# VHH binders against Galectin-12 (LGALS12), part 6

Target 1, 336 residues: Galectin-12 (LGALS12), of Homo sapiens (Human) (q96dt0)
Amino acid sequence: MSQPSGGRAPGTRIYSWSCPTVMSPGEKLDPIPDSFILQPPVFHPVVPYVTTIFGGLHAGKMVMLQGVVPLDAHRFQVDFQCGCSLCPRPDIAFHFNPRFHTTKPHVICNTLHGGRWQREARWPHLALRRGSSFLILFLFGNEEVKVSVNGQHFLHFRYRLPLSHVDTLGIFGDILVEAVGFLNINPFVEGSREYPAGHPFLLMSPRLEVPCSHALPQGLSPGQVIIVRGLVLQEPKHFTVSLRDQAAHAPVTLRASFADRTLAWISRWGQKKLISAPFLFYPQRFFEVLLLFQEGGLKLALNGQGLGATSMNQQALEQLRELRISGSVQLYCVHS

## First folded at step 1 (VHH)

Design k06 (framework vhh_3k1k_2)
Fold by ESMFold2-Fast, scan of step 1:
Structure k06 (fold): chain B 336 residues (1-336), chain A 124 residues (1-124)
Amino acid sequence: as target 1 above (336 residues)
Amino acid sequence: QVQLVESGGALVQPGGSLRLSCAASGSTFSEYAMRWYRQAPGKEREWVAGITSSGGTTSYEDSVKGRFTISRDDARNTVYLQMNSLKPEDTAVYYCATPLSDYGDWESYGMDVWGQGTQVTVSS
């Protein structure tokens, strides 16, 4: 069995967690729909790093990159590619290239088509700093990708090649990568109750206070997804994600116990229901919790794996007012 | 480990007022929601009022809305229940409660820490 810790073989070859099944819009992770989870996250890859994006990129997909810019960094790049060939070089639909070595640090974005670079798009405001950690989110829409850095919208880039031809992510240059995450979430669906495109998700701070309270002023509706992302602390004890109602009761709480390596659903009265699943939280590793709200309950995915469901009636969902995260984590993103 | 101590219970006339206090010791309670419950003789324990960890949201059982007010003082690790226009049916032992983790850290996962209760009697 491969572990998220202990390292991977270094190099430019594709190294990724293999799944028993390919995740696509028509498939389901048992028991969670694959429409919200694209593939398992990658921890501490060696740069240069190249990996496959299962099912390719389509509007509504998101890629998350967490890492550190070295103190002596000159430049790095993140490439969304049409294949992984070295000769000829693959087409690159979106080249994201921060440059620190210049008198005014900036980002170059571009496209490589038929071995030829097109016109550079230059972004003068660089939200990345040498020596600092970062969280970069790439949100792929119908006509453009939107990039956020450290919870703030940073730039956008209009596609010059069909997004559907992109199936490969490459990371190169002066960067330390801590985690790469992949989500199959559609923030760009029109006329739905799904969350708005590029909002409020891109406004999240990269280091939220813990315990973290996130307001749910309208409650939760079927089809809504909660996203919680962060890093487990070095010496973790416990971690909880709790949904609270108007009475400040917690009708449902997800609890992770590191001593026993167990996950449980906790009711408002403290009754524990163990989740029969692998314990996918690891010290000093990225985690992602997804809660998908459906008619009659919610489904859980953890680090790309569907882990189960719990019942909750429609009235209880509408009475929720607070999402609370507490315990042995650093928190990068909370979205509802 | 946190301990909760309620105080302020007394015998009052109908229409009277009381303020109950619940003091937490052992840790700051600003990280957790606080709740008041009551239990009348021969009845199940019922929820009365709640306040979120931020203090930004308060909630009440329908029978006490407009008469009771819950508030918190995080500097003193205390939650209060101001009870006005008391009725005979408000007679009960009042308890405060907060979740607490098995690891000695404060946590929201159920009703696992309760105070000893304070008796409120509303009688002519």
Scores: ipSAE 0.000, ipTM 0.167, lowest interface PAE 20.7, mean pLDDT 72

Design k07 (framework vhh_3k1k_2)
Fold by ESMFold2-Fast, scan of step 1:
Structure k07 (fold): chain B 336 residues (1-336), chain A 125 residues (1-125)
Amino acid sequence: as target 1 above (336 residues)
Amino acid sequence: QVQLVESGGALVQPGGSLRLSCAASGFTFSDYWMRWYRQAPGKEREWVAGISGSGDYTSYEDSVKGRFTISRDDARNTVYLQMNSLKPEDTAVYYCAREGSLEYSSGTPEYFQHWGQGTQVTVSS
């Protein structure tokens, strides 16, 4: 782990190789409802970080956030969202927003509904400190979420939107994240067994057609994030995410080939560069692709794991006008 | 400095129409969502409509859908609200707002949004 002032921040690391083996050719999986899929913990994600909550939120779910507040932090936020949409902005059932750069450090909690922020719930005592490590637990009950910090109860927030519609976690701002964990247990009833949640929100009919064209009127800027969420179809062949300029040239395309289970960067001239990383696309499984645009290139993360990077001239980023998504997928969210 | 100036508010009879304008300066207009809000006497400020920086996406509060249209002219740095079939309950001060710099801001207008001074719309005979 590096200090932010002297070295590479943990959250900026690329984990292009985390698993040496993927599913063998010819191996078959029975369909499993996403609400029953165990969600692995995420280590050292790049902030801003947005990910799918497998099966959505339900009473008994717990989300764990471990990290460090930077010495120069102004604020950060953790958002439990109802999807990711181009327009309108996603509803946020629970917005948790610590603020440090104020005369009286405090936490704001709120809900975003239909593009409108509701009345702020202000918590005047801040259990978080600049320069200190923390463990935050979000415990989702039937009527409210309870938040604890470093093992001590800190606040609670009564739901203003249906908890069952929440399927997305977003982390933004001045925070170094060490781990994000998900547990499907009921902490409020001693001796109770955990039961699977109902049908996940993500299985509702998608609003986006495939192939999908998403406009980038101003191109892409360093620090910008593209998020693509969907479901791989039953008999997939290929999946592409292509960035195109005004002349419809595609200087960069991400291609997933299901036949040989490979990921590749494809240039304008059709030159293919294989990505040496696990193939984390599976038939009938949800996926999340993040394209993180930074100075001199872009980084790829899939399902919270950094898989690699490719070089792009900053001028080429400014000339991009379209994001195109095609292939054997069902899309429910495209965000830029 | 970010500045928003609303205009076009007037007294209108029920069933009438009115177009509000908001002239923006001090920022790259096409990069931001623009929104309209209103505040009736004794009520809290409520969101009315929004339009994306590209102008391709619009959103509306349910009570105004089909009656109000939000649009923008990026060459003139102006956002508009066309109001048709006006009702007495539409009487309010209408405010133009620029989306805050932080996408998931929950703040009050002073924290994360830039606001204009408002323009009065009265629907009465």
Scores: ipSAE 0.000, ipTM 0.133, lowest interface PAE 16.6, mean pLDDT 73

Design k08 (framework vhh_3k1k_2)
Fold by ESMFold2-Fast, scan of step 1:
Structure k08 (fold): chain B 336 residues (1-336), chain A 124 residues (1-124)
Amino acid sequence: as target 1 above (336 residues)
Amino acid sequence: QVQLVESGGALVQPGGSLRLSCAASGFPFSSYAMRWYRQAPGKEREWVAGISSSGGITSYEDSVKGRFTISRDDARNTVYLQMNSLKPEDTAVYYCAADVYEPWNYDSSEYDYWGQGTQVTVSS
């Protein structure tokens, strides 16, 4: 069984690239077609980085990782996980672990099942080098994942756990990540193109103006996910994510206060309801806010962690027309 | 070189309190979640408490909830376990752990890195 790729179909959960973007002056990028993008790309995340793979992994999906191996790197890992729990440690369907500070540099692949590592698989490598940029592609097939590095097939790994149980990506260790892409197809033509130099994705650094206004022309439907990604500024005070209707009323606002390290829901009339959850925003760190619309309410997740819900009338959801983001953040991405 | 060094273990009477420390070196401490485990004589190693890399999330084994508190000081590369209302059943060697790989000497059977442990004995 195959799952449809991300596209624009009313009534389904869709991740379309519809936010206003500003590229750095002097950058010329060839856009990756919208139909290739499964969910919005992540730019310049801080490692360790953990994020949700929306809808989970299925045959035909691809994860692209672009970055640089630090000059003093010993190792890093990329984990395709079944959840993000601390204890017990989540099952890891595919663990990809390059090692540089060894007599014979190599990559170890493995699976963590029920808290125990399985039989280690090992490949020699010279494809990844300290101080060099890279492009790693993970192509998930029916029976195995195929990994290419800098345009060359590198290894394959047969699944020992069901691929459909994977919903989380973790990146750890000595790596500088420039971009993470989630795709439904390989956008690269074999042969004449050099990797990773000149790759359009490596140069893509969109920055939205703040405050940001994102239109919701058809309102919001149950099952729809709003995604907000960015970087907290050095001297943050607060930031807000606000949902507004045609009359410019704000029935729901999420407010982060950095002085108090608190999150709150704010009603149309300014009534505050404190969210009883950890404050996972830090100066100069990447963040990801998910707002998940369900029957009777709005659910919040921050950096892959569910933090709570607030009630919301179905009719009010259909009357929303604007998502507004303001405050002490640099925005990379806003999706609805 | 990755090192975890536990300290603070002692003989205490039931109802007493004790604070354990774990000094970490050789890895970017502030980027890693830290955990405490314990091993009583003749038993397998048991998870006790965990703290996220940010310090914003903590979790505990049911038998220690409300009595133990895990915390961290990233400026000192140290994780702590404050133990209150100690019971004889808390007698064990306490270990701190991090999911830190040894690039030169990998053991694929387990990725957790352990210190040598510190003995806590609760008796009269």
Scores: ipSAE 0.000, ipTM 0.146, lowest interface PAE 16.0, mean pLDDT 74

Design k09 (framework vhh_3k1k_2)
Fold by ESMFold2-Fast, scan of step 1:
Structure k09 (fold): chain B 336 residues (1-336), chain A 126 residues (1-126)
Amino acid sequence: as target 1 above (336 residues)
Amino acid sequence: QVQLVESGGALVQPGGSLRLSCAASGFTFSHYSMRWYRQAPGKEREWVAGISTSGDSTSYEDSVKGRFTISRDDARNTVYLQMNSLKPEDTAVYYCATGYSFETDYEGLTYYFDYWGQGTQVTVSS
């Protein structure tokens, strides 16, 4: 039986992100407190998955990954990347690659620099197991990242590229992701008042109604990010993300048309500006839209890929009052 | 914008031959590996053949080995699938796909994105 290395076509394979977790009687799963969270968490993404790390990586930041290793998993990887370009491939400061398909399961760690893999670091004793849920913490220090699995230290890796150049997280391969968190406190550190070491935690997702109206009571300011995350429905036609002012005018609307496979900005007066980029929305697949606001305009990223900027025709950011989302999607997260 | 456009699909009789083409644009073609997939009625999409960025390495699904040949022409930004000794079981929509260069990846490493064409229908019947 042959399978190609790398890549999954849209609509050809869908990883289940809703695998049932079998809990022992009396076992409890607690939500992580909001005070631990540096940026809004990601819930139930479909792999391959790429997302932006707000402000990039710096010493003291932590990333938490919750999920399940499928029963028939061969391998997966978690990549901390310098951007999200498709051609050339981005530099990867830290590549974390568990392998299950060998006689002795192990983890490979490495760096990709200038399109070339460097020397492998290999860990022959793997804490991760097929069929089991896991909680992985990546703890970024000054000289190295430390990785813990299920509350226990597992490995460390010394940086070969500057942490400050890392702004992207990629997750690929045979893994079911339940949640990705960006944290300021290690929940497994002894002496935490909220949580003792080793207890199970979950990041929990709300499911939002569509059409969704998200209030902006104070408007928006330069440097603010809006995040929209969800799932495209099975038979999608279109969806829109619209910013509205106090008079209910829509100075900017992002429109996705599934029949045409096009993305466009629609101005207040109905003028259409096509976005020259791959159509990265697929039936029954996860999506992440990021809108970064600046004076007089905004920048768009879709599934980790920057798609450029648009003007808001002299619209004052502080006069915006509503974010409206409608169309062929199920929503997990709207954050401003 | 990355585009892949398949062509060459047709109705052919069992034992016949057909050559599929995939024209690529919007990226540096020579830097990427190319693959062919197919999807038969009522079945999942399956991998058929692959070719490295240099064209030095090719790989095939077991059911098509010895009958199908993948090749590329970097001057024309085109990948080909030569199909010989066609069988009714080869009836499917055939898709062209591209990903990262094989020369830069570990063996078995998942590519970041695969871009797909719209497909071309191959029907093998008498």
Scores: ipSAE 0.000, ipTM 0.166, lowest interface PAE 14.3, mean pLDDT 75

Design k10 (framework vhh_3k1k_2)
Fold by ESMFold2-Fast, scan of step 1:
Structure k10 (fold): chain B 336 residues (1-336), chain A 126 residues (1-126)
Amino acid sequence: as target 1 above (336 residues)
Amino acid sequence: QVQLVESGGALVQPGGSLRLSCAASGFTFDSYAMRWYRQAPGKEREWVAGLSSSGGSTSYEDSVKGRFTISRDDARNTVYLQMNSLKPEDTAVYYCARTPEFDLSYGTWDSPMDVWGQGTQVTVSS
């Protein structure tokens, strides 16, 4: 029931390092063994970029950002958010916002709580310059995040919201991102278990077979969310997410066509309803599809952005038995 | 005190061009993403275009891609919508809105929007 009071949360180990550097400035992030991370690194994401942090933030977690500040950059931001809700807007526990427009460039850090910005913290950004490559490391401790740039300590920010509520990363503005990496500092805690505690999105399998059949033995309920995470392959053709009922009919299918760069809803009778929204699937890029089920229909979000909805007027959610995913993707997580 | 004021709406012939402006006041303009929406008679309000607080990222509804361009001038606290190759179907009242940086599109999902303008009428007719 209730958690014992006075206990420590898993993963709150304090490591005796001030600001480790895992790669040189300007170097691309190399593939990291599964024994060290459960969330794959992302290379060359399109900005704006929003993604889930698998297992959320905890003391000892590191997030690495490699990129280049464009020659004409005014500003960019990196946000560590409490959820990916679009309404209401999520709280932002740590807002990291370099600004280059002025003669004295600086970094603003802040927190967004209940839709309101708090008191700004300001820092000089000696290592972040227009036209230059960078490696930024966010090291999350018990009381504060420590930020290093190009191997040197840059700033620190004391949390104003609980770190455990942060599960989303957003990158926005004038930045060219080369790589985003997610590291757990203690690889032996992760490597000693097939599915480590605190990583519910990877409990079933870190890499699923495609086509994937995910059972829904009790169907779906209003308010339930299906999450599909993966990577688009190098030469993609199509990608589908299909819901099947007990009679093997597919009342709803989401289809992405890479040749046409279109998203569509397909009914059980093959009727195609085009989704009027940006095509946010890219070759060799990470994706996250969310399907929110409600009475009479469902809503779609892709990479943290709401894109569309469709009706399921005559389909009872409890009669759905299978979620089927197929096409030009590698799957990391299917949650229902 | 927080205000958005749209202007530039007019009667235009099909194939014509028009530039809409939205003047912002009472808040730190360069800290907000900006969007344009429109509402035609007898239809729901629909998202048209979005622009990040830096101006480095844009998004558009499919029916206006290649014809409309959103831009901003932070020195003047103004967001613009350049509309080219106008069609009768573009006839609507156009609204601007401020949004948090992370929310650059609308779709059919609810989007956080703090402030809306009063709108400016665009009519495309021969």
Scores: ipSAE 0.000, ipTM 0.158, lowest interface PAE 17.5, mean pLDDT 73

Design k11 (framework vhh_3k1k_2)
Fold by ESMFold2-Fast, scan of step 1:
Formats: structure tokens, C-alpha cells, sequence
Structure k11 (fold): chain B 336 residues (1-336), chain A 128 residues (1-128)
């Protein structure tokens, strides 16, 4: 079916939001300098695939994508996203979208800002072929990204959003991904080889214990974002994010069931409201849950995708005291 | 209107094989992630397998890995579940679900929200 009348949501306002920053020096955990972040390659991820770019994007960073274009492919996309947005899709600094289903295969590049796509940039010659393996390199410079395919320069795209706000990679569509790599291009950085290159979960923050209890001493305010980042375990069962008041009642709980791959809101009285959206949790893959609190309710985004909103049912945000996270996950980041 | 119609469910003996089909219609999206679920009597629905658009990537629940294979034929708008080495524990109603991502590319790029579409199910019984 077609979109509602108008083809788009007219007058839609989508706000960009800043991620809270931990500003407590002297806590046990010192961040590893960005130049030394070791993010191992990811092999054979399930598409759709969304992951955190450790340390975010910066000039001199390179992302490598190796894979195969299926014989029957119509299109795929690679999105470099700002993961703290409250949009159904966060702002996308660079959207790279090859299309094969037309007489003249081509690439569309664009930016999504404040929920609105900008003017398309079209590249008429495509070095990618259905049925063939490829190596795509995204080289991030100060003012533009340069893309090469199979060792040859293909295109460049000037940033329309700050590169420093990009912390998420999404891969969607008709593509078989063999490997995703994250590299620094400076070959003269000394000492990087002395760090533990084999560790799969090197993040700016160390792993938190699960179940995790995160205090909200002054409750929550409209416009506040809760961010939960982690990794789904190999044999997951259930995962919950619960907001509790002073009496330990849970007026809002988000529950993910891996057995039936469904998401639900659970009320204080145990009533379930299913969320009609794709289940974007996958075993041994990173996830990001964003909860945006606003007047009268909250919005949920998972891995950069908006999954809808729910009412707070007259719950006063200032009365919330605890965020509790439990289940089949490892936690690396909890911000409130 | 989007509709999903499962077929191929039958009574089979343990160790047998069965192929399920899910025919989609009214579905004209450039990207879709197809999934199979099952629900045994008196139990919650569980995820079985998933396949990305064009079949480039697949995933499986651990108890069926190595026995079940998900595939698709986009020319026929159909997704399949090949089930081998069936066990009595595989007895369930099997459901097809479609994840979709739609964007308007004419005159610009616009993203719509993701949606789940479900079929009516097909009964698989592994017995005797």
C-alpha cells in the first residue's frame, strides 16, 4: 500500500539530541585513547546489521566492507549514523545506496538531517556487479569521505553533518557481508601493536555487571535520553529494561523475548503491549536501546531505528528512581 | 494490501523432511527481511529462522541449525523453509513474518517506519 495522503508526514518535527557524557574523572576506568581503539573485524554478520563504531568517526578512520552482491540483488545500503538521535532513523551523515534493478545501475548518496532527506547525489558508473565479490573502502577525511571499490577510487561525498557525531554503522538490503573492518590509515602510529589486538569487546567503557541497577537520584526530565549499549549473548532468552519508582513498582518495562523474537511494553500491572516492529536483536551482535522521555510518554529506538512510542500513563518522570537492566546481554554503556 | 500465505504443513514421521512455502502478495518493497516462527500447543511462539533481502544472509535458532534451511525466490515472491531430520519436538504451527523497509527515491529519499506482517500459519506434526 501507498503512504498516507501527502506521501510524507507534513510538518514533522524531529529533534537531534546530544548523548550524555560521563564527566567524572578519577573513577576507576580511564578511556583508551581513540588512536589505540582495537575494534576487531566482524565476520559474516546477519543483514540487516547495525553496530557501534568504537570511538566514533574521525579524519583518518577507514571502514572496510567485503562481501558479495547476490545474482538477484535489487539494492543495498550502508549508513553512517548519529546514534543519539530520537528520530525513527537517527541523522545519517552518509547514506551509500547502490541500485542494480535498473537498466543503468547507479549509486545514490544522501544525508538524513532532522528526519528529512537532502538532495540526492547520483553516481552513474557502478563498479559493483551482481554475482561478484567486492571490497569497498570508506576513507573518512576532514571534509569528505572517499569511497573505493576493488582498489579503485569510485566517488567522494562532502559532509553535510559533523563527522564527529557519527558513531553507528548500518548495513541493509541485498548484500552478503563477509567482513566489516575498522582501521586507522596512519601507518606510522607506533606502539598500537602492543595493545591486545585479539580482544573482541574493547570499548571506551568497561563491561557492567548484569543485572544492572542504575540510580536516577533526581528522576527524569522531559527531553532526557536513556542509552543502553551492549552485546546479545550467544544463547539469549530474555532481556528487560525497567524503570522503577521509590516503592520499586515498575510503571514501564521494555521486554525482549528471544524465543518468539518479540518486543513488548509491560505495565505496572503486568499488561503486555506488543511492539509492531522488526526484532533487531541478534545473538553475539551489538545493540543500542534509546529511550527518549517527553511530555506524556517515551519513544523507543533500537539500533538507530524508531520503534514507536508509549504513554507513561500519567507517571511523573520525577518519581522514577531506578533503571534496571537484566537478561541475556553484556552491558558496556548505560547513560541517563 | 500485504498478505502472507503459508503452505506445506503435513504429518510426517520422525527423521522425515518437509518443505514449507510462504507466498507474499501486495508487497512491493526494495528491502525485506523474512522470518519463520513456530508455536507448539500450550507454549509461546518462538523464532526459527531469518533471511535478508535476496537471500544474502541467513540466521537460525540453535535447536534447528544444521537441520533447517531458509531460502527465497524473489521472482516468485516466496520464502521457503526446508526442514530435515524432523523430531517430535518440531510439532507446531509455523508462521511466516515479513519485515520491510520502504523508501521513496523519486525526487528524494524518504524513509517509512518498519512493519511486521504475519501469515495465518501452517500445521506441522511429527508423530509415529
Amino acid sequence: as target 1 above (336 residues)
Amino acid sequence: QVQLVESGGALVQPGGSLRLSCAASGFTFSDNYMRWYRQAPGKEREWVAGISGSGSSTSYEDSVKGRFTISRDDARNTVYLQMNSLKPEDTAVYYCAADQYTEVTFGGVEVTNYYDYWGQGTQVTVSS
Scores: ipSAE 0.000, ipTM 0.120, lowest interface PAE 18.8, mean pLDDT 71

Design m01 (framework vhh_7mjh_2)
Fold by ESMFold2-Fast, scan of step 1:
Structure m01 (fold): chain B 336 residues (1-336), chain A 123 residues (1-123)
Amino acid sequence: as target 1 above (336 residues)
Amino acid sequence: EVQLVESGGGLVQPGGSLRLSCAASGFTVSDNYMSWVRQAPGKGLEWIGRIYTSGSTSYNPSLKSLVTISRDNSKNTLYLQMNSLRAEDTATYYCARDEGYYDSSGWPYFDYWGQGTTVTVSS
């Protein structure tokens, strides 16, 4: 193993949460409000990829995965998880694991409960092929998930953990992901009733200008969430998310410095408070920043991982007027 | 339940040696690739090295002469031996379960991390 050129960081699958003790509110994040159940698709994420499923999984929800299996692929996995904690490990309600490195390619499905893998379910025939593009559709029903590959039913798996506990999607291993979509209805219930093989749903990558200014006409309220989604550029320098008041003062700024690999809160007067978590922004990797506002402070999550909370002291949330995003990123989504 | 607990950090004098431990539970270290990573105050992550399932090791070339990674299978524990410590080795040291894959720049992918143990090198 050689030293990384330019000192690039590892992937986005870093769990930094300690085992929660009773009465440790700083280690918990509040749920995303129902108004934020609309989740934009993700284009060309870098694997490993971990993201929050807005509103969690429920019967009728569908997840679409478009991509390519590399010619030299050994295996990949898609995990539908109950959170993104290190201690205890997240339960995985549905683990979907195609394997290509064996004499007979197959798919393993399983559940991880309380840190223990359960009985494997195995399918001996694999519809996925090395070097080929695919569309995988996960259709979540009341008692089971149904998986289709390239428009054909492939397998089904009965839940061993409550579906309602799943709020995180993880994609790992030897896979090139072109798009991830989140749907609340079957787009083919009308007409043909089947997804045509080889026809992608997601043909467009929405882009926002950077620097981006997003208006907050009524300011912010306790319980409100800001969501920022994008892709880090290849040679990043810095990335900021800044909140501004009517006088253009910036009482709260989140700053990522790629040269130092540090994440910090910057006050109105330039005072820096380092965040004690590992640096979870990586060149050419997708990111999702969630800022949850509460009385007297806010909580930060990055790529489904809670990174802690900070105080806003006496800053009045209703006086904030603008969200500004700048730096070495391409933006897909800004929601308030 | 996977748990990684680092220990052995503390204050050490320049030129000294220190051995860090990482106690694993919920999985077997000898069945997995394992890495050490450090983060100096206000700085980014620096990969130190890896031990393979075979017991072979691979190191960051800038640190190879200064560190040794080993394990004790009977204790399910990973170790990092550090020699000739300098002030710039002051950092929080993490053990991590290593998936064996690399990004295009050569950084390994990790799926579980410990809480870290802090090493301060000062006179």
Scores: ipSAE 0.000, ipTM 0.140, lowest interface PAE 18.5, mean pLDDT 74

Design m02 (framework vhh_7mjh_2)
Fold by ESMFold2-Fast, scan of step 1:
Structure m02 (fold): chain B 336 residues (1-336), chain A 124 residues (1-124)
Amino acid sequence: as target 1 above (336 residues)
Amino acid sequence: EVQLVESGGGLVQPGGSLRLSCAASGFTFSDYAMSWVRQAPGKGLEWIGRIYSGGSTSYNPSLKSLVTISRDNSKNTLYLQMNSLRAEDTATYYCARESDYDFWSGDQYYFDYWGQGTTVTVSS
């Protein structure tokens, strides 16, 4: 019967490359300033992709999506959701659904409330084309979201559910995602300057050294989240995220083994507790690891999916001094 | 799937010798370094030593004179020879497969798979 095989042919090489999005020949792309970035960007995620929107949605937040529409694409969707529950389905405050495999390509927008789709809003023309790269900006205002495509205003959608209940982004269907950014639409605290409009731009892709050491001078507190984002290398062997104390002992380590396609919690003495979950690391694909510290434990989410937890006492969290990341990855960001 | 099964434990008299075995399956045994680790009753884990794929060994300095680790790649089997056993050697003994070690990370906690353990009791 069907089962997930993690096997690859020996010597199989899959290039996953991202080229800066160019909307027109000769067009120059500028990097996004750090002050515009509200949370770490996501590069080359595997679709379907579900992730937490840090702090949730609020007026003034912008979500940026760069990618390519596959040549054979039928449809894709971008969902701004009230949680990540699978049973029951989460409410979707804003469903953005381009459809290409029709006589007249169009976009459907809608809301899912209590498991029921509401009245469709249809936009008959779209600047998205099969085989072409795109930049989509979702600008969240007080009364509505505004969507621009390739620097041009495309549509608006009035909220039917409170924006403050949205904390999750989902991307599904026939789309190749190059980058997802979470930005401030007005990064200037004072003055009349606006965020650049009508001009394509690049997400900055900081490249951190691996192994990476990130200081935790006050340890960790309940409710604190650690974020690790990067790209799995072409020929991966292992990947670890290790929390180390004042004596340089590692009371907890998250370890991914690519040869075995397993995830495990490793104790201070090397004792292993397997995580019973799908192995969501893939060669040359983006990953996002979230570690959430709560009373009595440490919770793991990978690429927007909650995978497991391990026990950890409050005093052990306060004694942590270092987050160390090592192995077969390129790192884009580490936050605590 | 990867499996490690220890055997050879039991009751042994003080001053005696004992050889433990670990049968490996589900992977290319000759490609991996292997370790032995023990846990005395009510105590934490203690690393005994490792043997690299090529046969070279590295031991816990506290135990170096008392143990020898060897392997037979043709039989997918790891061995631990223990001599001059004392009551303090009473423990559950585990074999473990080492994953790739990143020298620069300094991470000592790199065992991918563990066996279920075999118990050694040193008593008259």
Scores: ipSAE 0.000, ipTM 0.120, lowest interface PAE 23.3, mean pLDDT 74

